# Designs tried in a protein design chat: miniprotein binders against a7ua95r516to809. Part 60

Target 1, 294 residues: a7ua95r516to809
Amino acid sequence: ASLSLLSISDLVPDLQFIFFWMSNAIEILYFIQQKSPAYMQTIELMDDKAGSKESLLSATISANEEAMTILEEVIMYTFQQCVYYITKTLYVVLPGLLDCNPFGTEPSSEQCRRAAGVCVCAVCVMPEAVRRVVSVFQTTSDLLQQYQVHSEIQSQMFAYLFFFTNVSLFNQLIDKGPARGWFQRSRVLQIQASVKILLDWAKGAGHNHLAQKFFAKFCSTVTILASPPQQLSQMSWKALCAEHPSLKPVQLHRILTQYQLMAELGPLPIWQPSSEDEAYIYRTVDLLESFENH
Below, E stands for the ipSAE of ESMFold2; O stands for the ipSAE of OpenDDE; V2 stands for 0.75 times the mean of E and O plus 0.25 times the DockQ between their complexes.

## First folded at step 5 (miniprotein)

Design W22 (at its last look DockQ between E and O 0.63; V2 from the best seeds 0.00; counts 0 for: pae E 2.8 > 1.5)
Fold by ESMFold2-Fast, scan of step 10:
Structure W22 (fold): chain B 294 residues (1-294), chain A 83 residues (1-83)
Amino acid sequence: as target 1 above (294 residues)
Amino acid sequence: DPKEVVEELLREAERLLEEARKALEEGDFERAILLAEQAIWLILRAMYEAEKYGTDPEVREKLDEILFKALQILERAEEELKK
């Protein structure tokens, strides 16, 4: 498959062919699973002509098993190819979500209510960077619907895409955030607003449960970083671990350290890890998330 | 004036949140969700403006409190709609 850098729109014709193959393979597999038992029983009931019945039954079982194996491989391959191309496109557009300002674009002033000269619009204009991310998910949803891909496979596709997005955003924020200024509270509030737009899309698309499950780590990170100093300083390490179970001790410790620096809360750590977690806050190998979901 | 911007956003958010609370009491859960989400957006904008330009801790505490109330209304409305 080509590794060319393409927009999601440029990939639609290729994705249509892959979805077509996947949908057809699923339908054929379903047909074989539903009809094979009845056909095998029909052979069992056939008149035994010179002992050919046992040979036909054995040949049919072997052919059926081989066909099912091939179809499963085709489904896995086409699913993998769709995921590969979609996530490759997603990877290119995701950093923009961390760098955009969703509060910077004012809606049409005629449709925006004003109070004392202040625009009090309760609607946001989706930033271009967020629109690019949403476009990838929307196009995926449209293609799955167009080719009538089974709902379970649709759920697995979005589960993986949300998993990939969560890992990508979390790793970008933790690894590159300090240098990019993303841990400053004003920037965190922009990120929180951008993520809200993305999660609102997922809810509207019927994927709220998957989004809540697979975005947990990134959402916990943003929630902590956006917390007021007065509120966060009143929480113990154990309370924070209980509120954010998706975060590993080293991840929580790194986030709190960055928070303390940006909020100018002094040089001594406010949040002391529990005795149980003390050794785990130094496990640097666990800091960044893996893209492998095993 | 940054203080005026934050105050007006907070005032509109409070109005929307009161409407959301009434919608929730009346059993109009879809309207309660819509109004609560609109209030949350204005609260996030007010928090951003307050942080960017620096404002009184009293205002920041008020924003935290109203966000908590908005999230509570949203959660209740969403749970009722699931039924």
Scores: ipSAE 0.549, ipTM 0.831, lowest interface PAE 1.8, mean pLDDT 83
Fold by OpenDDE base, look of step 5:
Formats: sequence, C-alpha cells, structure tokens
Structure W22 (fold): chain B 294 residues (1-294), chain A 83 residues (1-83)
Amino acid sequence: as target 1 above (294 residues)
Amino acid sequence: DPKEVVEELLREAERLLEEARKALEEGDFERAILLAEQAIWLILRAMYEAEKYGTDPEVREKLDEILFKALQILERAEEELKK
C-alpha cells in the first residue's frame, strides 16, 4: 500500500541530502589522494634534528589511510542508499510500461503533426507510463549533475539502474506475460514502441552504450516476440542463439514455446535445441534473472 | 476505416524510407537515422492497427518487409557514424 504512493518527487529531498554527502566525500577523497604525496615529500624535506620525522611520517600515513577508508565507506553507503531509493521508485512505475499503449498519444507539436502524423521526436507527447519511468532517470541525472558527482560514479549509477530495469521488465514479461496477454503481437508491438521511447531518451541523455548493453536481454525478448511467424519459423535454434546471445538457452526455449502457443504453430523441429543445449533448457533456476548478479 | 489508416501509414513510411535512403547515399547519416526511426515508428503503429482490426495478409507482409528495410538503413547509418 505505502509503496504505491511514492513518487520520485517525494524522494528528492532525501536523495539531495545523500547526493550532497556522496559528492563531498568523493571530493575529499580525491583531495587526500592528490595532496598526500606532496605532504609526505614536505615531511621528508624537514630537518630530522629531533628524530621525529619518521614518527610524523608514520602518523601522517596512518591518518591518511584511515581517512580514505572512512571516506570510501561513506561513498559506498551513500551510493547504496541512492540506488535503494531510486530502485524502489522504479519498481512501482515499471509495470505500467508493459501495459502502456504509446500509439494512442497525439504529437504535441504542430511540427510533428505536419511531418508524419506520428513522430518519435522529443517534442512528441510521451505516454504517461513511459514518462513516469523517464522521470525517475531524468531526476537521477539532474541530481547527479547538480551535485557534480564524478562521471565514473554517474556511469555506475546508470549501469545499475538500467540493469535493475532490464531484470525487472524481463522477469515480469516472462513470468506474467502469458497471463497478461503481453505475448500477443499487438501488445508486443506496444511494448517494443514504449521501450524504444525509453532507449531514445537514454541515447539523448548520453547513455546509449549503457542502455544497449544492459537492456539487451529484454530487447532481444521483445524482438523475438515481435517477429512475424513467417520469418521466425525459418530461423533455426542455432541462428536464434547466435542472434540473441544475451538469452540463456532456457530463456530462449521458454520464449519460443510461448510464441508457438500464441501463434498457434505446431511443433517446429527447426527450433529444437542442440544436443549441447538440451541439458540447459530444463534449468528453470536460470529462467528468471537475479538482481544479485550485478 | 482502420484499413485506410494502415494504408496511409504504410505510404508515409515508404516515403520516409526513400528519403532515408537518399540521405544515406548523400552521406547525411544523422538525417538517415532520424528518418529511419520515424519510418519504424509508423510501421510499428501500422502493424498495431493491422493486428487490432484485422487487415489483408498481403499488407502485413508488406509492413514486415519495409520494417526490415528500415532497420537495415538504420543499422548501416549507425555503422557509418561510428567510423
């Protein structure tokens, strides 16, 4: 009950606090790492008249190591907290993406209306369900930029968020898809279009490589399901494995089995797993993705 | 008429694909990508409308064919931008 009320906007004050500390800790850590050699050299150049130079050097090294350790812990903790809050928000909004019909939206701009009647440009009205997902990512991006968080940490944040999103969408599609009718071609096309809008946003935000990498499994699944029966029925198991390397044999087998049922196709010998893969298609433990593998 | 909508979307998609091909030939890869993406959107919408309301199998086959062509143009243009 309480999770359904949490918008990303409601979390912004808490996230701002966490991002502030994370950014500051990174800056301090970087400062210590850069200045530590200079401080050590300064101590080494001091007159050793009192035999205190070695003790001062040792004390300075120990203090720097302790400070760096504490800062690394703060960075790790704050990063984990950010991820925790953001992923909770994603968990709430992601199911709406699978039920979204992006084709019912009219383009907002006159330019989009004039050009093609349907445009995928940023000026077009984004479906509300897609907008909610994009808003989580955009808010995250804005906060990371606002607090000038190091680019590596930004990349790690988006990598994890895209990973989480892919796992969530993939698992929902595989587990609930048959019951929800998401394997119907018309629904698959809606999902494909909705995901394209999200990927276009990621491309525009400079995260194209990360998005392509971490959404590969979900995109492969949707691509197979969107394929016309005439084309897909001509593809061998080996060809499909080669074209969709992100899918495990058990996952591909499940997708093809559900596709076959949906399309009312008889058993297709061409989709028979290879002898090498035959043992793996029954590994149901590998069917759903784990959140722990990242 | 849903059939008329599908046919209109198909015609517009074919127009955009032709422009995308021209852009690709001219070396304007960014424009080719944009035009191909727009065509893909129209094709996907046309496919959705075709599945929702039912249409001629020949029209569905045509949509699948032009989608494939659009994806090929997109892929080629993206590859050229990476060089």
Scores: ipSAE 0.309, ipTM 0.678, lowest interface PAE 1.6, mean pLDDT 87
Fold by ESMFold2, look of step 5:
Structure W22 (fold): chain B 294 residues (1-294), chain A 83 residues (1-83)
Amino acid sequence: as target 1 above (294 residues)
Amino acid sequence: DPKEVVEELLREAERLLEEARKALEEGDFERAILLAEQAIWLILRAMYEAEKYGTDPEVREKLDEILFKALQILERAEEELKK
């Protein structure tokens, strides 16, 4: 019987292998870049007896270019494989964030209290659904550090993982939200609290700028839905677009429509789209995000 | 009792927020951040309990007001610490 590879723990041995090769390829590429200029300079200073200097220089240039091309392909391939397997795991655990109650979690263990130093009641006990997502991110971070993967590659990996997370959560909220009751204000407040836990993890892990950039669409959606009706009804369409530039007109229109239903508001003239946006609010092909849209 | 829980959460959040404001004025930005984050969590929980069980509109308006103030303190403290 074959085992499921959807758990990040089950993937760790294979990910260790892939990270090992990626890290080695990066180190070899670095070595070539550090040594190649000096060697080429040495060849240019050599005596050109029998005219072999040009042949040696040409062969060295060709070998360096071939090696760098191969190494870059290995790095790209191993990066894509890591992302593929990690996002398969992430895809399975992300829907739970939209259904969890972060406020009902019981107090943390003694280990959590001692490790945190100053701990407030239910905040230290992470909801199971949030814990599963954080575990994927934390395991990824631990593996990248264990194999000393270059910091730029680590940043690019988390950029894609956060992008994937944003697309997955946004699409599910928009697509399944009405049927699942996810636009109800109490549920939105639970989602907001769960997202706060994820953002706190990202800040503590040194990825705050990436999280701010790549969660913008989902965070804007939750911010609008959590806003009090008295305050949101005073903001015009143009003001909302300016405050939430990550949202397309069709997306903002859908979010405001769901908000009106839950707050029992009729159509508000102040939320009528601008003339330049009116054509775009009916483009249902633009409603959901593509996992390829980067 | 849900209404008593909301009032207690509000009272504690206001206490933490006042301490956060004082820490911000004193230049203790790390403490201001910690206190504001704790206040925000309590406010979010209070808003959830208030929405779930239905409370006086006055209490819900107060929760929205102090959430805004808590977010302002957090944002300013984080901006100052970044310097």
Scores: ipSAE 0.405, ipTM 0.795, lowest interface PAE 2.8, mean pLDDT 82
ESMFold2 (binder alone), look of step 5: mean pLDDT 83; pTM 0.801

## First folded at step 6 (miniprotein)

Design aa1 (at its last look DockQ between E and O 0.78; V2 from the best seeds 0.65)
Fold by ESMFold2, look of step 6:
Structure aa1 (fold): chain B 294 residues (1-294), chain A 83 residues (1-83)
Amino acid sequence: as target 1 above (294 residues)
Amino acid sequence: DPKEVVEELLREAERLLEEARKALEEGDFERAILEALQAIIEIARAMLKAEKYGTDPEVREKLLEILRKAAEILLRAEEELKK
């Protein structure tokens, strides 16, 4: 089995070492950056007892520069390895969000699920597919906190993980949705509820602003698809673009086409693309998002 | 030989660590700083090489142990130098 087939739990030992290295490299780099001016000045001003001060100063200048450079390389490498392994796990579990029913599969737990919205027992209202995705995010958060990784690096990592999640869900919905029945209204509402659970996790974890920013494209897609026909049919193309700026013209056009099919509507004149967008709605090369936009 | 390269870097880092420790004990804080920095450089290089070549967990743990020891000497020497 390849490394990309492992669950997040299977990767924890390797991730622990990588996070520990990253955390230590960051701390040492910060120390050198903050203290080097002072200790370099002290060395420069020291009494030249044996005529070796200039050699010591020169070597220390070189060592400072080289240490900072190699530590930055370690930080970059360890960050890239973490996101590589975590996103491989995410890629495997994310499609299940599009197929699951978050509203309940067991009668005995229905009262807890319906009463909560956001309950004390958040895990008990979470379908298996959503739980698998949350587990990846939660395990990542726990490791970052356990190894005291700098908060800015934690934010960068979750920014990328949310970006990756958005791209993966959007691409699969657009590309595979027709064959999988994911544009059916009942499925769209289930998907919307599942995403709400992820957004609630992100808010509770202190990443609400990142989730709002990086899930925008997928959330816009689901919002449009979930809209009642009475409301959506009153919105022009230009209004929809303004309400959903994260969507490219080809993407919005595809979403409206799927909405028309689901609602059994014919083409609506009010949804005709603006003249400036007309050239872009058929550029299928722009339909799917790239995972390399980071 | 990739394994031999990592082992050579480890040996050099351990030598530099011991020299840094001795310099710290002798009150040569300026040299302790230099030698701790040099140890950090060598062990960071060893880590990157070991990851490229797929080194076992025992080597990975040793590399981190030496890194942390060198960082402690660097911190201690800087504190003493400020006095």
Scores: ipSAE 0.754, ipTM 0.936, lowest interface PAE 0.5, mean pLDDT 83
Fold by OpenDDE base, look of step 6:
Structure aa1 (fold): chain B 294 residues (1-294), chain A 83 residues (1-83)
Amino acid sequence: as target 1 above (294 residues)
Amino acid sequence: DPKEVVEELLREAERLLEEARKALEEGDFERAILEALQAIIEIARAMLKAEKYGTDPEVREKLLEILRKAAEILLRAEEELKK
C-alpha cells in the first residue's frame, strides 16, 4: 500500500497487540523486581534437603536475572515498534498541517455527523489536516489508556512523538518553507493557528508540559515569522536569542534572513549576530534538527 | 523458519508451565517459581522471534495465555511462601 494511504486506524489491530504485550511485560517485570528478593530469601532460608538447595537457589537467581533481562528487551522492542508505526503515520499526515487553512469552512467529520447532527466538539470543528494529526495522538493515547500502560512509558512515548513532530515540522518549514510560501505572513498565521489547535489538544490530554518543551523550536520559529515587520525590525539579535533560546544561532540567522527576503526589508544592522555567535551562524550542519538525539 | 522456532518455544513454555503447575499443586513453591520464570523466558523469546508470524491471532492468544498462567503461578507461589 502506498504510504499515502496509511491511516492510524489501519494500524490499530497491530498496535493493540503490541501495547497489550508491552503492558503485560511491564507488569510482570515490575512483579519480579518487587517479589524476587522475598522469594530468594525464602529459598535461602530453607532447610538443605540433600544439597539441592544451593542448586535450586542458583538456578532461580539465574532464571530471575534472565527473565528480567528478556522482559526489558520485550518492553524496548514493543516500544520501538509502537514508535515506528505511529511515526510512519505522522510522517504521512504532518505535511498537511503546514498547508492547512484552519480559517476555512471544512465540513465536520463524518463520524460526528451520523450521531448527533452538528457536533461542535473540539475535534469536529478542527480542520481536516489538523484532525488527522490529532487523531494519531488521540488513538495513541486511547490505546495506552486502554491497556493501562505504565505512566512513565506513556510520558516517554508522547515525549518522543512530540519530539519527532517538532523535528519534522521544523525541518520542513526551514527547508521547504521559502519555496512553498510558508514564510508569507498569511501562511504563517495559518500554521500558527493549526499548531495552537494541536497544543490545545495536548493541554487537554494532560501533556501540556511535554508539548511546550518539545514544540519549543517550531513554536519559536512560527512566532518570529508571525511577528509584524514593524515589531520584529525593532528587536536586536541578542533580544531574539534571549526570547527564543531553543533556536541555535544558525537557525535564527536563517529564519531572519528568509524573513528579510520575504518582507523585502533591507539589511538590518540590529539583526547582526554578536561577535560570539558569528562563528556559529555558519555551522550549516546544525541548521536542520536531527532525529538521533532523543 | 520463524514459525517453527516460535512453535518450538511455545511447546517448551507449555511444558515448563505444566511443570510449574504440578510443583504448585505438590506444594513445591520454590520449584513452581523456577519453572514459571523459565516459562516466561521462553514465551518472551517466542515474542521476539515471532515477527510477522506474531500477527497470527492464535499465536498471539497462546503467548498471552501462557504469560497470564505463569504470572498467576508466580503470584500464588509467592503468597504460599509467605505463610
Scores: ipSAE 0.446, ipTM 0.809, lowest interface PAE 1.1, mean pLDDT 88
ESMFold2 (binder alone), look of step 6: mean pLDDT 80; pTM 0.748

Design aa10 (at its last look DockQ between E and O 0.82; V2 from the best seeds 0.78)
Fold by ESMFold2, look of step 6:
Structure aa10 (fold): chain B 294 residues (1-294), chain A 83 residues (1-83)
Amino acid sequence: as target 1 above (294 residues)
Amino acid sequence: DPKEEVEELLREAERLLEEARKALEEGDFERAILKALQAIIKIARAMLEALKYGTDPEVWEKLLEILEKAAEILQRAEEELKK
């Protein structure tokens, strides 16, 4: 499959092809894993000449191990290819979540309101930026179900996709947020609303636990930034660390610094890092997340 | 040459599949299992090469045909051994 096509809809035929072969490899691997004790035992119990039985058993043991090894390689390669294509598409659409106004007006919403009088269509309309991300996840989910991919592999794939989403959104927010005004309260509330729509999709798709686990860093960041100043100023550094264990000291420090600037707060003694954390708040190498931390 | 590698693996898989089929027909279910596993190894290696470097649609059709037949022989032989 060619990587020149970055939209998920353009990649569906290639993804269908890859999932088809992945699913076949998984099915055969599963059969071998579950049935090999039985047929190996039968060969072991043969009454024929010891040499012919021993040769057949040895060859079958070797073939069994080699088959499982190469099938695992096929599964790993196809999994990596799917993830690679899907994350390329995600990388393009994810920044839009940070600029999205989920409370914005839509021409179809106006026309729906006129036609229905009192209509909830405007409340149910998914913002385009969120829809593009959900479309990637939904298409992936549909393909995994269509090809009956083993549930463990489906979970691993969404675990990585959510991990990738978290890293991409967090890094963009931390790196570009000051310049783009994303730490302003109105923007944080818009970001929070957009992410909630995405998390609702994940819950409805049966991935709630994975989303909670792998979005934790970004969600913690948004939760802190969305907190009213009266509430947040009552929480100590230690309390914030305890509430948000996914955040490294340098990350929490940066988030609080940006919060103070945008809320026009002076230094707060209650936010002073603990003595053991003070060395860590200056480790700029730890500020952004690596796509290799899985 | 990746395409030559896939073709060689296909030829080996076809030979092993035929041996597996004969063993199944003869009631030699233990040998049918061995030969089916060996065919699956060759097809899986061919598939990996074809996924990495591409191959002709006809080759993909042959890969699928041999894989399905080898898996069927493996499944049938295992089921017969349970009896």
Scores: ipSAE 0.778, ipTM 0.950, lowest interface PAE 0.5, mean pLDDT 85
Fold by OpenDDE base, look of step 6:
Structure aa10 (fold): chain B 294 residues (1-294), chain A 83 residues (1-83)
Amino acid sequence: as target 1 above (294 residues)
Amino acid sequence: DPKEEVEELLREAERLLEEARKALEEGDFERAILKALQAIIKIARAMLEALKYGTDPEVWEKLLEILEKAAEILQRAEEELKK
């Protein structure tokens, strides 16, 4: 099947299966971790019946360690598989977010049309492109809750998914934005509104801190690009660096250069990088974000 | 063959589970814990192989059943050791 046709709904059966086994592995691991000190201590306190105690204790320690290790491998594998499938669906739907016009009257989802009443829920009023992205995250959240996955694993999964989303959107905006007109003020405002809807969803889902942390770079980029020329032209390089610490000097320089070209501002001495940053603005290897090191 | 490996691991897990149950019935709670942990190791390996390569639905049901029984033995043995 072409990647373009892959819906998160099509992956739900596979994801359910993986989440089931992930949850079971976590539960058993947690049980062993909690109980191991108690039964180890009890074995240690047993009367030494003919040297059997030391052998039994050693064997039990070894078995406990091996059990935890292999369960951790199961958890890691299932986690990676979930992330792999979910990120594939995100990869398909994320480009639509940058092309979305949230101010247009797009028809409500087919599901809400079947309800005799105009559903005014936050999801029903979302633009289709935004709703598709939110649906991936919502489905993930629902599955994690359904299988009662440990909160730490849920947080790690959303952290990675937000990281992936930020990297994907940022890189697409920086690389393709000028050619696709995404740096035009009207288009930037559309992107900003679409991202706000996503962030509002994340806040409602209890992931506000993670969303703010991991979307910081993309949000900073959009904020700069959304700024009126009159306002942005009054901000120094140093002020922009301080206001947008998530951006590397090379990234900020690229954004400002493209903004300058788009807005026809000419050279702005106030945006000149500091002597300290001057060496870094030419590090093109650092321009795009890596999907590695998370 | 991954399928054969999963089946072998299941057989080993069932054997170890029976040893654990017997130890529990005999009041040898320390041995019951050891054997239950050893069963869990086999099950977890079987789970990992089955997740990577797939297996029959009946095998998944069996893996879950053995896992639950091993956990129950661990719980019971621990509770008895606290008395």
Scores: ipSAE 0.742, ipTM 0.929, lowest interface PAE 0.6, mean pLDDT 90
ESMFold2 (binder alone), look of step 6: mean pLDDT 84; pTM 0.817

Design aa11 (at its last look DockQ between E and O 0.82; V2 from the best seeds 0.78)
Fold by OpenDDE base, look of step 6:
Structure aa11 (fold): chain B 294 residues (1-294), chain A 83 residues (1-83)
Amino acid sequence: as target 1 above (294 residues)
Amino acid sequence: DPKEEVEELLREAERLLEEARKALEEGDFERAILEALQAIIEISRAMLKAEKYGTDPEVREKLLEILRKAAEIMLRAEEELKK
């Protein structure tokens, strides 16, 4: 099947199986860690019938160690598979977020059309492109809750998904933005509104801190690009660095250079990098974000 | 054949599960936990191997069933050991 047709709904059966194993493996691992000392002690207190006690104890120790090892492998595997499947679906739907016009009247979702009334729920009023992205995250959240996955694992998963989303959106915006007109003020405002809807969802889902942390770079980029020329032209390089600490000097310099070209501002001495940053603005290797550093 | 290996692991897991069930019924709770853990080890290996080779819904369902039953035996045995 072409990657373009892959919906998160199509992956739900596979994800359900994976989440079931992940959740149960965690629970059983926890059980072994917490309860093994107690039942080993019960074996130690048993009457020694012809070496059966020592054999049972040895077998139990060995089984516990082996079980912990294999369950850790299951947890790692299932976590990786979940991330793999979910990121594939995100990869397909994320580009649509940058092209989305959230101010247009898009028809409500088919599910809400079947309800005799205009559903005004937050999801129904979302633009289709935003709804598709939110649907991936919502489905993930629903599955994690359904299978009662440990909260730490949920946090790690969302941290990675937000990281992936930020890297993907940031890199696409920086690389393709000028050519696709995403640096135009009207388009930037559309992107900003779309991202706000996503962040509002994340806040409602209890992931506000993670969203703010991991979307910081993309949000900073969009904020700069959304700024009126009159306002942004009054901000020094140092002020912009301080306001947007998530951006590397090379990234900020690239954004400002493209902004300058788009807005036809000419050279702005106030945006000149500091002597300290001057060496870093030419590090093009650091321009795009890496998926490996998480 | 990876499929045959998965089937062998499943058969072993089912054997161990039956031993765990018998131990539980006999009131040998420590042995029930041991045998259930051994069943979980084998089905975990089976799961990892099966998923690496390909998805078979019947195999998946069997793995889930054995996992549930093994976990239930362990929980019951633990509860009885606390008494």
Scores: ipSAE 0.776, ipTM 0.938, lowest interface PAE 0.5, mean pLDDT 91
Fold by ESMFold2, look of step 6:
Structure aa11 (fold): chain B 294 residues (1-294), chain A 83 residues (1-83)
Amino acid sequence: as target 1 above (294 residues)
Amino acid sequence: DPKEEVEELLREAERLLEEARKALEEGDFERAILEALQAIIEISRAMLKAEKYGTDPEVREKLLEILRKAAEIMLRAEEELKK
């Protein structure tokens, strides 16, 4: 059931099986937790005339504990498998957000935009690259609701999916941005617009808080890069750190270096790191984010 | 052989499910709960093993069927115990 480089639609049968098991395991675990005291007491109060009470009680104690243990394992495994399948799909579609032009006149949006004032079909006004990402999130949301997965588990899943998305976009921008021209002013504005479309979807879907929390690093990066030079050059290193606490010193330093290069600015004294941060701006190990932090 | 191990777990889960169903029909609700719990344990082990090594669609359908039936027996038996 592990698949490589497939679309989310190809994975729906596997995800349906996994969500079915996850949802049922959660419900059965909750049932045992809530009802076990009562049915255990019933066994303890049984008439022992038939001679079966002690073996039934001992077996039921053991079965309760073993069932709760294995169901917790099922829940963890199925959650990990859902995340694995979904993030493999996201890995394929996310790079397109950095290359797309959301200001373009794509044919798929033409008919929907003629409905002046209000978009008749919000999905059809999106650039295809953004729509592919939104489709993954929307399919996930629809499946979680279809199988009535507990709301706390749904939140944990979207928290991780947004975390994964942030790490993927940030790492690719920092690592490949110079070679791909992604730090050029016009490209940064296109990226900013694409991300805003994605954040708007998350807000409408009821995940605004999670998206704001977990996209903070990528959004801070794009905000800095999109800032006009006259405004950004008036902000000191200390002020930038305070405005963008999600960025590590090495990350902020790299972003400002790319900004200077693309805006044709020379070194600015007010961007010199504080003495506290100066030791950290060359820690290359801290430049890119890990997908394994949760 | 993982495939044989899954089939053995399935056979044990099916046996326990039948015993739970019989206990429910006979009004032995405490035993029905125990045997349904035991079926859930075995079918959960079968699912975890089958998915780690790849699973035929027919096996997936069987896994779903047994889990659903065992959970239903637990629910019905608990409802009867409240009486």
Scores: ipSAE 0.765, ipTM 0.944, lowest interface PAE 0.5, mean pLDDT 85
ESMFold2 (binder alone), look of step 6: mean pLDDT 80; pTM 0.745

